# Ledger of designs, part 4: VHH binders against NADH dehydrogenase [ubiquinone] 1 alpha subcomplex subunit 10, mitochondrial (ND-42)

Target 1, 347 residues: NADH dehydrogenase [ubiquinone] 1 alpha subcomplex subunit 10, mitochondrial (ND-42), of Drosophila melanogaster (Fruit fly) (p91929)
Amino acid sequence: TKKYSVFNAIFDKTSKRFDENSKVICVEGPIAAGKSKFAKELAEELDMEYYPAVDLDLIYINSYGYDMRKLDPQLPPSCRSYDVRNFCLDPSHDLAAQFQIRMYMLRYSQYIDALQHVLSTGQGVVLERSPYSDFVFMEAMFRQGYLSRGARSVYNELRQNTIGELLKPHLVIYLDLPVDAVKKQIKARNVDYEVQSKVFSDAYLSDLEQLYKQQYLKDISTHAELLIYDWTAGGETEVVVEDIERIDFNQFEADIHNKKMLDWRFPLEAEWCEARIKYCHEKPDLMNYFNVPRFDVPELVRSADDGKVWRDVWFNAPGMKYRPGYNADMGDEGLLTKTKIGINQGI

## First folded at step 1 (VHH)

Design a7 (framework vhh_5c3l_4)
Fold by ESMFold2-Fast, scan of step 1:
Structure a7 (fold): chain B 347 residues (1-347), chain A 126 residues (1-126)
Amino acid sequence: as target 1 above (347 residues)
Amino acid sequence: QVQLQESGGGLVQPGGSLRLSCAASGFTFSNYAMSWVRQAPGKGLEVVSDISTSGGSTTYADSVKGRFTISRDNAKNTLYLQMNSLKPEDTAVYYCAKYTVEIRSDSGYTITYDYRGPGTQVTVSS
């Protein structure tokens, strides 16, 4: 049988009204706070779809499991891979700006998929971070001198063009760890590039906490419900579930000036259907808003010649071309092999 | 965990009809746009038709436009391809695929097709 959860019991009686009773929950907090373990447990308890934290493996590891970073020797310097490991070890590199923009784009893409899931199925979602909180990383990088004024301006323009197209979460859960506890947990995790990182200074981690608490949480709580927990020693998911049960997501009905859940207040069926269509059918159009001119920011400019080499190398890589499913270079051995078929639709 | 199982292929005479089905499991079917792609002997892969998550939007290759109809039943996690007025040129292995929008490094996005099943053979001959 299907697992019981508090949300499951509530929604069973209103299955045809899933669009009204679905929830988007974002789990936020500093690095090494234990967000992944908590978010996964929360999703299990609430019978919601879990969306793990994005990283550049979503771009660099193709559907065959081939690591595209192996192509770097064939690429000009402006086109080479740069991921979280590179950022931790060399944050002043020119590619750090591309890295941060790509992280925002990945969070944005995942958030659309989460909205699509909620509006199509009625099942709630639990995400690790969101495009709404991504700017805290950008601002912290800028404060440490890792991003130019030009790169920050491009990021802000991209965010301004895109953020207003989404529906804000119903609930944000912030797992609070002070800087000293974060540093202790980074050491305990013992990931080599994190422990050796030039980025995870007291100044950087303090800036992240300040940006989260003074900007993001204050701004998002105008529209989303907010729960904050001291997570220094971890905590019990069951306690958080009980706190969620106590939230009145319809409290705005008692106060006309309350802006909670404003994005989710659709008075007409047609408006609800339009929102569903937007996230289910128009994702390519939403992603097209990321096409902005960058000619005045040297570290974000790629020459036409470099771009041509990148396209030729990447789209001729193992797993990126149209194939029937068998590729000896990938060691394909089964009838149910996951096959990636690529078409370059943009020039 | 993602599984796609095609069926409904076979031998048919020119001008005939076939209905292909694809049973999907291991993912939330209603959340993904779906496609039919085919590969004829000695030729490259061709995208035949795409369908949106709700079925409200469809596209077709020029070679099949007006003859094929793509549809889906989200309650049954099943994708269909109704093929009418079949021609010898339609002879191919037909694959069911889900597609995803992937972000490019320097500009926009690319649509990719993944999680294809074993396919179903369609042969149009006398």
Scores: ipSAE 0.000, ipTM 0.172, lowest interface PAE 10.9, mean pLDDT 79

Design a8 (framework vhh_8cml_1)
Fold by ESMFold2-Fast, scan of step 1:
Structure a8 (fold): chain B 347 residues (1-347), chain A 128 residues (1-128)
Amino acid sequence: as target 1 above (347 residues)
Amino acid sequence: EVQLVESGGGLVQPGGSLRLSCAASGRTFSSYAMGWFRQAPGQEREFVALISWSGGSTDYSDSAKGRFTISRDNAKNTVYLQMNSLKPEDTGVYFCAAKTYTVEVYGSGSYTYEYDYWGQGTQVTVSS
């Protein structure tokens, strides 16, 4: 069976899998800073699992590679896709609030997977951003008038219900790029919707930098080690690796008031086993905290009529009628009895 | 929160008409689907009519279809039930109810409804 229990802590000690590199590292910084290249190289050099930046392809590309955005012409406006391209070109759209909440949800889901990996294998992880820093984007959007007070309230409620269930990272690496350099890199990358973006103003980018440096980095550094680099001209990953190797992650043992690594200070093997069970087997329970009853924020709800159209279109789309492996329209050969998925089964 | 206050009930003869009103207090009236229910003496509460928050969709019980019309005025935070061709069996206490949404961001934005807020009811009596 795949079940874990406190009994497993006695015979299969989680701590036996841990070494110097059993760490959670988050790479943070503004858009276009070169975070993806750096994080991937860092993970390779430290022999850690790399978790790329999340995007809405995780929602819109189904198990068969079909892009659900192709269904938009069949959907009412409230049910149409809205991703980073749409946000860059039309940030005042009602769907921008759902977009930001979904980004937080995806970062949260990925972070659970990363914790599961560390606790199950002992291999460290490198993530591009995390649920802990996601609020800087929400606050910047709010300051620019892209989110209502109601949408901000819903986001804050969802964050308060969920953020305390996770284990904070061991290390945050911030790649510092000033606003002018960010704008130059956006231009150099020459991604059409980024260059044409209504979002990447001096005000928005300055707000992001201020929120990162004065709120996120200050708050997270109470529990995580923090490294900051001027990344205007890029940098050598090897230098960062050498700096990481010089960090004493157990320095808190010399100072009773030091809260660093607090989430990772498990005195008993049973407590490590409980954490492993939580992130390996109780992920659905953690994700249920995102079900919040709110009717006072119209842009985050759909009419019953619109919802019915969405269900009918989405669950009759290519690859969506049956569980993965059983969709004949996608070339699947079912070995067992077919089982319908979605609302047509009363889900 | 929302508070619902019904009005327009009364005594009417068979074949007559009544217009019920439900005034809602609160900033969020336009985000609710609104329903009318009734309870006859000694019977369970039964569904009568529903209107979506946009007013774009309506639904009626078999007994109400063709005789009753539900409508709403979001500027006045009010929902109405126009009752025509009333019968003695339409006698009962009529309740206004607001359907709330559960905002579900997990699973691509599915939404569910629950009737969370109810008015105190207004008496409708159809008698000769």
Scores: ipSAE 0.006, ipTM 0.147, lowest interface PAE 10.0, mean pLDDT 81

Design a9 (framework vhh_etentamig_d1)
Fold by ESMFold2-Fast, scan of step 1:
Structure a9 (fold): chain B 347 residues (1-347), chain A 127 residues (1-127)
Amino acid sequence: as target 1 above (347 residues)
Amino acid sequence: EVQLLESGGGLVQPGGSLRLSCAASGFTFDDYAMSWVRQAPGKGPEWVSGISWNSGSIYYADSVKGRFTISRDNSKNTLYLQMNSLRAEDTAVYYCAKGTYYIEVTSGGTRVYFDYRGQGTLVTVSS
């Protein structure tokens, strides 16, 4: 693996690759707002790398395309898969807390990959949501009684341990859809478990909107530029591009009290090099901050016996016994060295 | 079937050291994470430290971090807790627990919960 040092900052100037488009853009908004279509088009228009919304397929579908959820009949109930489908149909399940924490972790992992891309290439990135906005879902779930106070406490501790390690986005684009429009779009998408969902009530969707607008957008706009659009009827990506071109990302230079872009104000090349090393080579260390011991939240734990069954089943599944490229059961020829792999939640 | 036998407790002055041991039987010791849990007089149980089956992951409560060291010897089915710089507030009955529970979301993690069934060993820090 390639490693950078402060010495490498002298010969490999990270800041030299930065230009007007070396930006982190997060597209935010309620469920079914059309974020994916817009974010993809925006990334194409700005020549930026697109990062789609995370989901538990990143955990459950292994590198060979095997769906680990097929193992559920071999697992005790506490170890079975629980994804967005399960959450929509049974949000009061004990595994809902684990689901939400995994969503935060996946957004965090993806955000590190996005920072790696910007710092290594100078190419900007467009992400669907981020770890910074994830708490709106956690709080909405808590308000509806889907999470215990203990689970909320664990989530807040995990967030407190991790959120300060990242660089905030340069720009947040919020696609605004009122609750009635969100419900209409859910019906239009006609996804079985979404239409039948017990979660997408007026109360839940209203709580999400309130948390987004009164907490997230207010807080993030101290450091990031913010654009808000009425997206009830959709919109034209070209118009948003023109609005972005009008933003003065260096406005802070005229006002010392302006905190916008604070995380991106590195006066020395060595500081850019340190950021590059952090996100390119120290991702496992960053993900280690998610290890939080709690004995007061039963729904977030598995018995030792259940954990042993899970390990035996999971790591003997198709493609899971050895590192990718070394699994004969998947048709790999393999090489001399093989290593059993662990769970890859943070990759 | 599962048996956990703690030993090594005693009376010690503030700033002193003690080493606790836990002998495990009735289960495959090296398949399970292990923890130390303590209960002070009149208080509820407090998780102190946890160690994974292979010693690859080790965690401490903030109250003991930097002072206590957890370790295990899988060949002897024994769990240890080295306690240094002991304080009056460390006075408690210390229990060995099968398993540990934490949200381990990094590669190689195991999510378990603990069950402590030993008689415990009393640690008294006074002077």
Scores: ipSAE 0.000, ipTM 0.203, lowest interface PAE 13.8, mean pLDDT 81

Design b1 (framework vhh_8cml_1)
Fold by ESMFold2-Fast, scan of step 1:
Structure b1 (fold): chain B 347 residues (1-347), chain A 124 residues (1-124)
Amino acid sequence: as target 1 above (347 residues)
Amino acid sequence: EVQLVESGGGLVQPGGSLRLSCAASGRTFSSYAMGWFRQAPGQEREFVALISWSGGSTDYSDSAKGRFTISRDNAKNTVYLQMNSLKPEDTGVYFCAADRGYSYDEDSWEYDYWGQGTQVTVSS
């Protein structure tokens, strides 16, 4: 019963939020390059939303601050926690495959949130790494023998099912550190599991650099603008901001063969609205693409018996019996009232 | 984003039957393993029944086995708990829960969803 003009008004609101700063920027580089400090400063100077590097604390620390890793002694080996510390100290563990898939999934989930932010508000975003570069870590792990061919196959299927659903970044900034500088910076940070790491060998770090430069940066630069900086001694964020302000994100208009910004070339208002709906309202549908068969890869499948033990332990953990705000064991009040279990009888 | 709403609870006589329903919003329902849990007055929450995302496997607590049947209809985004031969000990608030199961991220607490609960009271 509504006219087309009413529908068009909604689309117009979406496009009107976009300006020259409605950009997706990804900060990339090796371990210990200073990406977090730089990305946060860049976001502040450009008035963009900052998305920090993902980690498994997003899975293991519950809403009350309880560390679920404390439950490991009660769990069978297949159900125990495995995070970046475990990976650094024991990379040949069969849980390394699940760890890498979870890292991709977390980067993918965060990237959808970043797209939602840009499309809903018009404010740009700065992310530390993205789902587009995650395969660099997967391939380096595979080259070192930390992943089976089966696990790599599952990762590649998950990536193929999901990566095409996203909009590529407008700009990738690569902070370049040679392997020797990375190793020195790891020692300077003095994180115990990083210094003692079995992973951060010359071979692994060289593989990461090669995969970044020869595969990721080459591939992404067909669609995104690329800035590369020698970050061995760090740098001034203001200089990078000035370089960004000199980029012509519309130079593709002068060259019909130029694929830069292709994902962001929406000729019709309806296409902007479709993209906004996809990332703002259909995130659960996108995450459903991660449900793929893993039966032929034992390290990615937990037995039914192990799963039963896991569920019993985790559901009885502090803060896990009810949703956040309803757990009396964590100091939440009015549990019976908050459950809203029905109406009074006999009044 | 799965929102769960339980229904079908009420007051019944010992030996009676109830069918609980849990309706899920969103298209991701078929990606989740679904479970029923209950909490009796003054007691800890306890497991009752579990069904895999495909419906191909089910598990029951010892007290529910032989009396309760869990099932799901993925086309209707609904999971059911058929409760027969009800006992006073079955009295409690029954909660529907969703987790991503083995195929996605069964270890992640942040991916568990819980309904508000529905009251089951077996008289006497």
Scores: ipSAE 0.000, ipTM 0.143, lowest interface PAE 14.8, mean pLDDT 81

Design b10 (framework vhh_5c3l_4)
Fold by ESMFold2-Fast, scan of step 1:
Structure b10 (fold): chain B 347 residues (1-347), chain A 125 residues (1-125)
Amino acid sequence: as target 1 above (347 residues)
Amino acid sequence: QVQLQESGGGLVQPGGSLRLSCAASGFTFSSYGMSWVRQAPGKGLEVVSDISSSGSTITYADSVKGRFTISRDNAKNTLYLQMNSLKPEDTAVYYCARDYYDSSGYEDEFYPDYRGPGTQVTVSS
């Protein structure tokens, strides 16, 4: 039971929660560059909330830890799971297009959560990749023939409808690893589907590097600060922290044509409150922008018959009949279970 | 402001019938899948039926298959649940719910993200 006062909202000033550490930092770079270790250490050193790289476990592992991929034998081929393992081993599969769109959606959803955290608490955030850089993977997949022109068109429309609703990061840190070093690190970490991958060719990895450096980093650096490091031999997080401490995030105040931090320049308290409400309370409305027609792209459309089977199987799966905290088949006991799980599990 | 308002609940004898209605406003009704969710006394929430945005894909919980029929009228922004052969175990508060938007764009993927205040259905002699 929540007791909330309207007077608290009237006197709430969103900008009161901001300080020099209320920043959005995105860590970018190729696969196997050591981004997770670095981003986690960076968040710890700066006292920021860490957001690990998204993956399809966010879709396939339900709130009770049940792996929905176990349902695949009961599902028609168009409805079966397809994650990074499947992509690495069979990138030409029809489900690769859905996989890439789901990756963009997951990065978008996580980024909204990160904005909500900064705007609600004033604590900064460190994320591994972002919705802003996701298109490099889509374009690399298209260049290798893994996506149709139709799928690419749908992705571009989804991105166009959604990307402008977010606040760009304050800082992007790119961990640079050349293609040869990426291949060496993939071999060293020895993940079976990565080593056996049909995707991690010189062409694919070179396309990703080119798209990152020639498109993403150039575009994002007009609005965000950019730090680039040669991470071939790794590096020390403490050195990067020192470099960050030297950045003047308000230098745009001396040059009116400087577009850095433009998304974060709100002269009125009401504008900051509107941004907070947008990302804290209107997330479902933002996600509704993903409702784009796909009827002319066969690999993104499921038949009514297949959809009916999918709904019946997933809807009746362990822990899926009801919202988290209400599933008797998982040992829950109705309303009392909701208080044990807590509010954050249901968002 | 998303608003969902249920009506049509009440007291009914075992074997009887009721028709629930849900009036939706504050969003583009025709773009969302919709579901009926219930909560029986001393039990958790149960999704009893779901219908896609177009009405072409419909599912039912095993407990209500063959007895309940879900339908929608997109021109009137209204969702319906026809309940036949009601049993005492159907006694519950029934909620109209809007499905979570599916990131893949499939009209057949859902998770309820908003519900109305509910309407009481009591099946008793």
Scores: ipSAE 0.000, ipTM 0.211, lowest interface PAE 12.5, mean pLDDT 82

Design b11 (framework vhh_8cml_1)
Fold by ESMFold2-Fast, scan of step 1:
Structure b11 (fold): chain B 347 residues (1-347), chain A 124 residues (1-124)
Amino acid sequence: as target 1 above (347 residues)
Amino acid sequence: EVQLVESGGGLVQPGGSLRLSCAASGRTFSDYAMGWFRQAPGQEREFVALISRSGGSTDYSDSAKGRFTISRDNAKNTVYLQMNSLKPEDTGVYFCAAGPYWEEDYLTEGYDYWGQGTQVTVSS
């Protein structure tokens, strides 16, 4: 693993890589809104790096393409896989709490990688959701009784310890669909676990919309620019691009009380360099803030016996004994150079 | 990021003991589960021992159980492997490794960082 030298810190000017498109854009909206298609097209049009929505495949599909969920028959119930499909079909399961925390951690990890990309290359990024909006799902789950008060408390502590370490997005784009339109799109998409879901009730979807509009969008708009579109019938990406081109991201210069872009106001080159080092090289330090004691929340703690079975099964699974590139059982020849793996597959 | 440097290897007679040390760089040591692996001449790497971030949980290979003890000192950024009742078949290069970050899932993605290794030879 590469570390910045003192020489690079002194002479490598991060600010020299930035232009008008060195921006962090987050695409937000309810499920089934068409966010993926729009975000990908937006990234292509603006020549930005696209970050798709995270999912538990980032945990369950290892570097060799082996699906760790196949190990479930060998595992005690507390150690079995639980992903979005399981959540949709059985949201009251004890593993729903760990699932939601993992979703936050995956979005957090991806967001660090996106910040690293912008700060190291100057190329902008477009992300589907972010750690900043993840709490709307946690709160909606809690309102429906899918999370205990203890699990919610742990989530809030983890978020409080971590969220302040990131740089807020420059722009949030919200694709607005009313609950009835969301339900129609779920049926149109015809994804089996979504159609059969116990989660996608009017109450849950209404709670998500309320949390998005009355909490997240209100809060984030103090620091980020906000664009909202009625996406009931979809829309043209080109129109959104034109709206983005009209935004003055430096309007805060005319108003001392304007908090827009506060996280991105670096007066000194040293501060840009510090931010680059933080997100490029100190990711493990940032992830350490997730080390929160969970002893009083049983659903978030494995027994020692269950943990032993899990370690034996997972550690001996195909490709899991050694780091990627060094597993003979998968055909690796023990290459000298460490294989780079994707977001959330390693550090 | 973690850089690992092993020490404490050497030549020892059968039945003897050695204590291996692995020094980690930086403040991130306490974020990682730590493991020891070995590679004998002409063999694949073999798991030896694992210790959790806090040191509250350990695991051992069948060949190491009862003879080896893994421990860590987070204040010194060091992990140790105390090896007792050494046998000729314990001969090999011993590697220190740092695992993935997450509390309960730290073993799922394999080990992220490896040391250069230290030679252990058990012979008369």
Scores: ipSAE 0.000, ipTM 0.121, lowest interface PAE 17.5, mean pLDDT 81

Design b12 (framework vhh_7mjh_2)
Fold by ESMFold2-Fast, scan of step 1:
Structure b12 (fold): chain B 347 residues (1-347), chain A 124 residues (1-124)
Amino acid sequence: as target 1 above (347 residues)
Amino acid sequence: EVQLVESGGGLVQPGGSLRLSCAASGFTFSDYAMSWVRQAPGKGLEWIGRIYTSGSTSYNPSLKSLVTISRDNSKNTLYLQMNSLRAEDTATYYCARDIPYEYGDDSGYYLDYWGQGTTVTVSS
């Protein structure tokens, strides 16, 4: 599929590309529920773009495939990598708070890309989880003592500053697996750090299920359509597709008090164009809403000295001295003037 | 060695305007992004906005219509212009030096040096 072009941006009429297929679908559920297989199959059946679950490889693997976690021996403890493996094996680590905030930011960034895709192409999207459900993991971690009250406060401030800038999904599909079935699937998948995890206790998994069902699903269903399936033995994607085809996404037209699809009710072409510009061209501004002071939460603060060491090591790493395509140490033969990779060069 | 000194606070009537200044020393001011942060009595910290080395700005959405951040690199000074002040804007205002945390593409920041703060009281 062709990327949205600058030419199209200049002369675009966004609503001309919208049709019944221009929907945002989020697939939700506990760990090991089979969400990835289902979401990918659903996207294929509906001809929608698939967005897999985010992970910290999106941060730690650079554009040349170099794993930045190899730099840990050169870094002070506060600057070392900490990913889902580390969280599963050592959830009480100080870096667990930063890990959870990064997961929210990655889900937020991916969700903006998904909105950009729908608004630019008219093609629908299927995502594995979203920034809207991320708080269930934060709250479950807090209940288990893995996050301080200060870290939870910072997370809530970040969420409050950012969540209102997005358009809620049209549909949430929840794949329901009871705690015992989740534990069996973790064992069946036999991923070493998951099986050995200190996190996947009955208490944690039960808290996660309760937070999903009693808070997230209840809250999101006021604005999004909701489908829930018993996925203990898996299921057939075609059955879910048939259920989706039965949904009337315009039922709110019969009742003005119905808040479903509220974020997607734009009466004017100019309003659709404004939304497209916001997510296509103003993503850096949206990401800057994550600027929250962290000096009063010690586990989220790095000293100036530690930060200097991190900058010196990180931006002298393989592939990090110059922009992608201009790093001779990685075999690049770029002929244009090299530009050093700057701190916070996000798109 | 790094020092940040805020000034310009005081008592202001509701609906009034006020400009705060922050004098920086001990580092090359023009090489750093700078932020403003406030703390109301008995409440948590609230980030106001940032100005980049380029002069571009980014604001807290809830405050964007009420504030403007600017800088003068020749004077090593950061400014916060506030308009239409309300009682809920009563707070201690801090300037801070911005260090991006984590990775080049990460939008997150931490503030490595803070001023002592200047108090703004909005009261009739």
Scores: ipSAE 0.000, ipTM 0.189, lowest interface PAE 16.8, mean pLDDT 82

Design b13 (framework vhh_etentamig_d1)
Fold by ESMFold2-Fast, scan of step 1:
Structure b13 (fold): chain B 347 residues (1-347), chain A 125 residues (1-125)
Amino acid sequence: as target 1 above (347 residues)
Amino acid sequence: EVQLLESGGGLVQPGGSLRLSCAASGFTFSSYDMSWVRQAPGKGPEWVSGISGSGGSTYYADSVKGRFTISRDNSKNTLYLQMNSLRAEDTAVYYCAKGYEDYSPDEWTGYFDYRGQGTLVTVSS
């Protein structure tokens, strides 16, 4: 009877954290496709944790809400902030290489947090883009001459050292907009640096679409389920939810040659526990794989003199002199103030 | 406080050999990639060699490949650079540089931020 199945469900959730909703879903697509609205709605409908698109505010806004970009007038050019606004307006700048590597690292860091969430709680996650798709932006930038061969080489080495340490998503949802529709939506959004952008040319947007469709989607669909939607006029999240509910994520059990969900096939409890420990407790070790020599790529290296000025300015900025919770310049009262994590303590 | 102390520099004849040492303190040495960087008189810094925290991976600039060997002793918190077949062009101040364990704002691009005072190598008769 139904009465007894209630206790069985509670017992099963206590003994097993994983259920049909313990999934990693990545929402992909071109700029201005409406991914944020869709991903947030999807996460709400599926009762999954939502991970918004990363940006450099994760680096430049410290634990006290101080914007470190305000320090730029005190810094040498090589140490100044460079974010998506700067990239849109001046993509040929030397700091564009650092920007793209930082975007990959932020997506990588967020993806580890998402894996931690799934493996610790059993709750699924919905992410806007992932480290797996980040290379399409790097390659599009390279094709337009915004990255040197040296910078591309460093990026590829960093990706090669790191990408194999993650678990691929269960599902990728691609929101498809042709170049003309992307350009129309950029104008409709009317963000000043996007409208004035030197980056969002037909060539760049076409290269991005080609890289997504001919490389990323082709490669990821070997291991992840793939749903593609014409999103030119938008769409209804409820329709996508119905399509997701029709997916058999265990279809691979009927076909020995099917590689879908390969990263999530844990035949032993010990292997599941090892994966959980890796993403819950060993994040610093994973991030250490980003320590790759780059002195032969000048735009990714800072001189000792510039570095000294950067260090003196940044670590004497509001909220940066002492550990979070101990900065009197920000109103902290030491042991009586809640300790907050700072930009110098993690991503 | 991160401290790097280089030693072993000196005057050596062309074709000679020197071994540089770097004593590290103030951080968990085995967790960090380490590098050697040199600066010749009147020139900018040049990366020479790098080694992973475990010592399992080593990297070299084309100018020194086959002549220089980087190594480390994690039990002694010491980094080494064995320099063979030295040339006049190798004359420089050699700096030990700490690699970055974690990504943080601009730290991973500023290997020179945690360099020591350097040790002078002069290759001349």
Scores: ipSAE 0.006, ipTM 0.281, lowest interface PAE 9.8, mean pLDDT 82

